# VH-VL binders against PH domain leucine-rich repeat-containing protein phosphatase 2 (PHLPP2), part 1

Scores and structures below are computed, not measured.

Target 1, 249 residues: PH domain leucine-rich repeat-containing protein phosphatase 2 (PHLPP2), of Homo sapiens (Human) (q6zvd8r785to1033)
Amino acid sequence: SHGLAEMAGQRNKLCVSALAMDSFAEGVGAVYGMFDGDRNEELPRLLQCTMADVLLEEVQQSTNDTVFMANTFLVSHRKLGMAGQKLGSSALLCYIRPDTADPASSFSLTVANVGTCQAVLCRGGKPVPLSKVFSLEQDPEEAQRVKDQKAIITEDNKVNGVTCCTRMLGCTYLYPWILPKPHISSTPLTIQDELLILGNKALWEHLSYTEAVNAVRHVQDPLAAAKKLCTLAQSYGCQDNVGAMVVYL
Below, numbering starts at 1 at the first letter of every chain, in headers, positions and changes, except where a header shows other numbers; Kabat numbers aren't used for antibody chains.
F, E and O stand for the ipSAE by ESMFold2-Fast, ESMFold2 and OpenDDE, each averaged over both directions (binder to target, target to binder). V2 = 0.75 x the mean of E and O + 0.25 x the DockQ between their complexes.
[cut] stands for letters that were removed.
Atom coordinates printed by the task and the answers are left out, and those that the model quotes come from them; centres of patches stay.

## First folded at step 17 (VH-VL)

Design e01
Fold by OpenDDE, look of step 17:
Structure e01 (fold): chain C 249 residues (1-249), chain A 120 residues (1-120), chain B 107 residues (1-107)
Amino acid sequence: as target 1 above (249 residues)
Amino acid sequence: EVQLVESGGGLVQPGRSLRLSCAASGFTFSSYAMHWVRQAPGKGLEWVSVISDNSGHIYYADSVEGRFTISRDNAKNSLYLQMNSLRAEDTAVYYCARDRMEWAEYFDYWGQGTLVTVSS
Amino acid sequence: DIQMTQSPSSLSASVGDRVTITCRASRDINNYLAWYQQKPGKAPKLLIYYASTLQSGVPSRFSGSGSGTDFTLTISSLQPEDVATYYCQQYDSYPYTFGQGTKVEIK
């Protein structure tokens, strides 16, 4: 089960979207996602509508978690480019499926992301980050990469004045400074795994992983949990779009 | 069957030019990014250049930037490398390699290579 | 540029031996790592991609492992046909770079 909350804050539009399918691939798994377009609302909505279909096709072609996840992002990126999409979005995708490789685990979780959306697993009451933030501010190696590649970094710390992200879906015209190559992690799920939190940049700027986990561990309703996270972020001064999804495992 | 065949290699003097070709078959050439990779005699592999499926993205190693030009003719299923201002350190076997996708990743198929020798 | 460092530069082992080759990247390459086999006088052949995925047609005695900056290619049981130089390659970002290679010989 899952709960989703999205709040526009003081903005007049919502540029965060989410994907939640508790039954995916003929009921064999579940897929969850979060997309953040920062100031554009078009691309996150598009990804919300298309990303799961791409994933479904890729999981049918490969049983390897890294392969079908990587392909999902690359194919999605390609489609955006072919459609002439000039906007960009952070993208987080979580796929849960039966684990056929590890007899000790019933299910496996694969997480892939570009941009600034992050997934955190609550394992034994402790947060386990499963994503990587690809921004000039938070990833010195990526910052150096784009510099080495002769990208222009503006005074407001944006690649060519467009985005602070070094990896995202869309903005295909900014290749190879902006890459569609996601960070991918995979872990067997155990009895110690309680829940999964998906959040956008704004959420994690205001809540630590530990605080987020502690805030929702004892909440029985996942929707209430998601709302609590967003409300908490706003109480700490979050004025931007904030999105949170809580998946009970 | 995927096949890549390089040609155009030979002996040239420093400062001269040479054009390499790679003939592709057995796959939809226009759907894949293509690369040049070279290997000096007795040395390791060095990435040289990439061209995307539609030639929209082209990149070079610093060692060849400004001297080499990669191009392709999708109608002819051909990849090219124009090498100008050749140096002794350009001496190598040059391989054309297919990228996995239209976007650059790893090299799933390689040609047999063609030898370029730059010597006075 | 991302530097790829392999170890050892060369090794000699007996048929049936377990062989391990390591590759270290100068930064996190997000598992965008490939392994190639190059036999004498031949072009390189893809063995492993995404650090641990075996290329179709490659014998199961080959395997890849690792993450972040440290990666390993393992041959579980060395065969005579495995005599070659092996290269790791990152394709996380341009310019793509290779390790210096590991020459594998049979005693």
Scores: ipSAE 0.856, ipTM 0.940, lowest interface PAE 0.7, mean pLDDT 95
Fold by ESMFold2, look of step 19:
Structure e01 (fold): chain C 249 residues (1-249), chain A 120 residues (1-120), chain B 107 residues (1-107)
Amino acid sequence: as target 1 above (249 residues)
Amino acid sequence: EVQLVESGGGLVQPGRSLRLSCAASGFTFSSYAMHWVRQAPGKGLEWVSVISDNSGHIYYADSVEGRFTISRDNAKNSLYLQMNSLRAEDTAVYYCARDRMEWAEYFDYWGQGTLVTVSS
Amino acid sequence: DIQMTQSPSSLSASVGDRVTITCRASRDINNYLAWYQQKPGKAPKLLIYYASTLQSGVPSRFSGSGSGTDFTLTISSLQPEDVATYYCQQYDSYPYTFGQGTKVEIK
């Protein structure tokens, strides 16, 4: 249940931020997150600094995973205020906690996301995707929703020429084409669950989920594992900001 | 006690206009997004429109866009629906409904409804 | 638009029976689904939100389950006061849409 953050980029600005708290809620749980602002660094840094505190408050108001994760994203979205009017960020948040029904016997992992940062669980040596890719290219149902709502999809496959993402925190001026409502999934953790990989769009454009799991599965140092993933993406031609986090379970 | 009371319904000829009101009490009206939802006689529910707490975000169902205008007056705790160019298919009971904040988007309180009948 | 399809359109059951109503969305709506109860001549009343979370004051015999595209409302032991029409509603994206309704009656 220990994790590492790894951030890499080849541009003159780093618009990807990560959050890792191995001891959260008085040391009982853990939280990990990744945020990608594409060309803005402001929103990822705001989310990195604030989302754990929002989650802490929401967990105290509800024990239902869907409720407190949805509220965390929507409260964080609103807290962006004017900074989030024209700017947006992908957001991925992973929360590990004891099961509220039987805390001594099981742990659960809850993953919520908007945008294109993704979480992949290594279960029994195989990748288990735990998040949804909210992009025009990779989510035909979201692309159709945006078209049906009369958004302009520009020649470079972006909503109003702004973003390929159909969901993000911020970009409130593009509401309701761009939504802040996260995809949320929850799974109990077992001894088969070896590690969790968080990555931004650039990572997953260059590595398949299987390739990422195989590359890090037997790497003992999670910092080295995260750097290996970024190095592989760069060796495959990635020149954008790339971020990877590997959490050992 | 949260209360939502609609008024302004009635019989109206096609092509004419009607304005609905919803009076809110028992909660801080200015902190909540508000919706109109309608139900044709003997039929199911249809969402009509939403307005955010500060009126900064407004959205309409395609069936009413361009003809209906939602508005609110937070000083008077009132929600309005201006319905222009009415058609027979607009005949329904119209409910105002409270969103659980602008980001929850399910309706925790509903008014009693007001009937609008569009016929010649 | 996301089409919400309820099944059955109506049902009759005895007091004490387990009643199950299903709702299918035409696309993945994750858990953004609510259930409403509407008694004759009354406004709808919220029963369940986020697919499975019971609204305050709703009897525990009501429960909801499902995610993605397939959802279920269950009444574990039907009571006479549960005679109503039940609606599901998605709130994943605009326009918010409702199922056609399921009318529940006592035999």
Scores: ipSAE 0.601, ipTM 0.845, lowest interface PAE 2.4, mean pLDDT 89

## First folded at step 19 (VH-VL; from e01 with heavy chain A104S E105M)

Design f02
Fold by ESMFold2, fold request of step 21:
Structure f02 (fold): chain C 249 residues (1-249), chain A 120 residues (1-120), chain B 107 residues (1-107)
Amino acid sequence: as target 1 above (249 residues)
Amino acid sequence: EVQLVESGGGLVQPGRSLRLSCAASGFTFSSYAMHWVRQAPGKGLEWVSVISDNSGHIYYADSVEGRFTISRDNAKNSLYLQMNSLRAEDTAVYYCARDRMEWSMYFDYWGQGTLVTVSS
Amino acid sequence: DIQMTQSPSSLSASVGDRVTITCRASRDINNYLAWYQQKPGKAPKLLIYYASTLQSGVPSRFSGSGSGTDFTLTISSLQPEDVATYYCQQYDSYPYTFGQGTKVEIK
């Protein structure tokens, strides 16, 4: 089961969206995603509506999680077409399926992301981050790549004055400074794996991983858990769009 | 069944121009990004340029930027490389290569290559 | 640019030997690594993509492993037809660069 909370804060638009399918394909897997367009609502809506169908097609063509997750991002990036020329979105996708080594007894989790949305797994009460933060501030190697490629880093720490992200879906006019290639990680799930938290940049700017896990670990209703995370971020001063999803494993 | 056939190589003096062609068959050419990759004699591989399926995205290696122009004609299933202001360092076998999928940037099929020699 | 360093630059081995070739990226490239085989006088041929996925039609004695910065290509039992130069290539980010190559020969 899952719970989702999205709050506009002090903004006049909600530019965060989510995807949740507890029963994906014919009931053997699950898909969860989060998308953040920063100041645009168009791309998160497009990705929310289309990425699960793209993933469904790609899993039919490969059994390798890295292959079908990467292709899902690249195909989705391509399908944005003109809408993705000047607009971009962070994208985070989590796929849970039966483990191919012993599909009857265990599951695997594969996480892919561009941008600044993050997935954190609660394993034995401890947070395990499963995503990479693609920002100028938090990824020095990506920041150096962008500088080496002679992009203008404006005084507000943005690539050509547009975004702090070094990878996104869309913003194709800023290629090769902004890339659609996701970071992908996979882990087998065990009985020690309690829950998964998805959140946008605003959530993680205000909550540590440990704080987020502790806040929701013993909350039985996943919707209440997700709302608690967003409310906590707002109590710490968050005025931006904030989104959280809690998935109980 | 996929075929990529390069042509137009030869001996040319420094400062001159040369135009390479790549004829494609056995696949839907207009659905694939195409690349030029070169290999200097006795040396390794160097990526040169890419053009997307609809020519909307074109990029060059720093070593050829401003001197080389990649283009394609989807109606003729053909890829081109216009090479201007040639230098001795441009001496290489030039390969036409197919991108597995746009934005993938690895090469699932290669042509046999055409030799360009730049010498006085 | 991401520098791709292969080791060794060349090797000689007997038929049936296990051969390993390593490739190191100068920064994290996740799994965006391909291996190519180039036989003498021929064009390169894709062997492996996404670090470990075998291209269709490639013999199962070839395998790839690794992620992040360290990758290997393994030939479990070297055959005479495997005499070639092998290249790794990163495709995580522009510019998309190759290793310098590893020449494999039979003793």
Scores: ipSAE 0.652, ipTM 0.843, lowest interface PAE 1.8, mean pLDDT 90
Fold by OpenDDE, fold request of step 21:
Structure f02 (fold): chain C 249 residues (1-249), chain A 120 residues (1-120), chain B 107 residues (1-107)
Amino acid sequence: as target 1 above (249 residues)
Amino acid sequence: EVQLVESGGGLVQPGRSLRLSCAASGFTFSSYAMHWVRQAPGKGLEWVSVISDNSGHIYYADSVEGRFTISRDNAKNSLYLQMNSLRAEDTAVYYCARDRMEWSMYFDYWGQGTLVTVSS
Amino acid sequence: DIQMTQSPSSLSASVGDRVTITCRASRDINNYLAWYQQKPGKAPKLLIYYASTLQSGVPSRFSGSGSGTDFTLTISSLQPEDVATYYCQQYDSYPYTFGQGTKVEIK
């Protein structure tokens, strides 16, 4: 089961969209996603509508988690077409599928992301980050990469004044500074795994992983949990669009 | 079976031009991004250029930017590389290579290559 | 640019030997790594992609491992037909760079 909460900030435009399918691939898995366009609503909405279908096709072609997930992002990037020429979006996908290879785990979780959306697993009451943020601020290697490629970095620490993210879906006109190459991680799920939290930039700027986990571990309803996270972020001064999804495992 | 066959290589003097061709077969050519990769004699591999399936996206290595032009004719299943202002350091075997998937930038199939020698 | 450094530059081993080639990236390349085999006078052939995924049709004696910056190509039992130069390639970011190659010969 899952709960989703999205709260609009000062911009009065909800640029965050989410994907939640408790049943995926003929009921053998589940897919959860979060997309944040920062200033545009178009790409997040498009990704919300297309990315699960792409994933479904890719998982049918390959059983390798890295392969089908990487391909999912690249195909999705391509499918953005003209809209993706100048617009961009963060993208986070979490795919839960049966894992019969490990006797200690009945399911596996594969997480992939570009941009600033992140997933955190609660394992034994502790947060386990599963995402990597590709941004000028949080990744010195990426900052150096774009500098080496002679990118223009503005005073507000944005590539060409557009985004602080160095990996995104879309923004093809800023290639090769902005890349559609996701971070991908995979882990078997165990009995110690309690829940999964998906959140956008605004959420994680205001809540630590530990605080987020502690806030929702004892909440019975995942929707209430998601709302609690957003409310908590707002109570800490979050003025931007905030999105949270909580998946009970 | 996927096949890529390069042609057009030869001996040229510095400053001259040469046009390479790559004939593709055994797959839907128009669905794949294509690359040129070169290898100087006795040296390693160097990525040169990429062109997307519909030619909407084209990129070059810095070493050839402004001098080389990649193009394709999907109706003819052909990839081209127009090389202008050739330099001695452009001497290499030039391979056409298929991108596994657009934007992936690794190569699942290669041609046998065509040798370009730039010498006075 | 991301520098890809292979080691060793060359090696000679006997048929049946376990052979290991290493590739080091100058930065984290997020497992966007491929291995190629190039026999003398022939086109390169893809062996492994995403660091550890074996390309279809490639013998199972080939395997890839590693993450982050350090990667390894292993031939579990060297065969005569494996005489070639092997290259690693990162496709994490532009420009897409190759290692300098490792020449594998048989004693």
Scores: ipSAE 0.946, ipTM 0.965, lowest interface PAE 0.5, mean pLDDT 96
Fold by OpenDDE, look of step 20:
Structure f02 (fold): chain C 249 residues (1-249), chain A 120 residues (1-120), chain B 107 residues (1-107)
Amino acid sequence: as target 1 above (249 residues)
Amino acid sequence: EVQLVESGGGLVQPGRSLRLSCAASGFTFSSYAMHWVRQAPGKGLEWVSVISDNSGHIYYADSVEGRFTISRDNAKNSLYLQMNSLRAEDTAVYYCARDRMEWSMYFDYWGQGTLVTVSS
Amino acid sequence: DIQMTQSPSSLSASVGDRVTITCRASRDINNYLAWYQQKPGKAPKLLIYYASTLQSGVPSRFSGSGSGTDFTLTISSLQPEDVATYYCQQYDSYPYTFGQGTKVEIK
């Protein structure tokens, strides 16, 4: 089961969208996603509507977690480019499926992300980050990469004045500075795994992983949990779009 | 069966130009980014250039930037490399290679290569 | 640019031996790593991509492992037909770079 909360903040425009399918791939898995377009509403919504379909196709072609996730992002990125989309979005996908490789685990979780959306697993009451933040501010290697590639970094710390993210879906015209290649992690799920939190940049800027886990691990209703996270972020001064999804495992 | 066949290699003097071609078959050529990769005699592999499926994105290694031009003709299933201002260090076998997936940037199929020798 | 450093530069082993080749990237390449086999006088052939995924048609004795910056190609049982130079290649970011290669010979 899952709960989703999205709050528009001061902009009164929701630029965060989410994907939640408790039944995926003929009911044998589940897929969850979060998309943050920062200041645009269109692209996150588009990804919400298309990303699962792409994933479904890719999981049918490959049983390798890294392969079908990487390809999902590339194909999605390509489709955006072909459609003439000039905007970019952070993207996070979490795929839970039966684990055929590890007899000790019933299910596996694969997480892939670009941009600033992150997934955190609560394992034994402790947060386990499963994502990588791809921004000029938080990833010095990526910052150096784009500099080496002769990108223009503006005073407001944006690649060509467009985005602070170094990896995104969209912004195809900013290749090779902005890449559609996600960080991918995969882990077997165990009895110690309690819940999964998906959050956008605004959430994680205001809540630590530990604080987020502690806030929701004893909440019985995942929707209430998600709302609590967003409310907490706002209480700490979050004025931007904030999105949180809590998946009980 | 996927096939890539390079041609146009040969002996040329420094400062001269040469045009390489790669004929593709066995797949939808227009759906794939294509690359040139070269290998100097007895040396390793060096990525040279890439062109996207619709030619909207083109990039070069620093070593060839400003001298080489990659292009493609999707109607002819052909990839090209125009090499100008050739240098001795450009001596290599030049391979055309298919990107596994658009913008994956690893190569699942290679041609047999064509030798370019730049010497006075 | 991302530097790819292979080790060893060359090795000689007997038929049936376990052979290990390492590749180190100068930064985290997020498992966007491929391995190629190049036999003498031939074009490179893709063996492994995404660090550990075996290309279709490649013998199961080949395997890839590693993450982040350190990667390994393993031949579980070296065969005569495996005599070749092997290259790693990162495709995390532009420009795309190869290791210097590892020459594998049979004793």
Scores: ipSAE 0.925, ipTM 0.958, lowest interface PAE 0.5, mean pLDDT 96

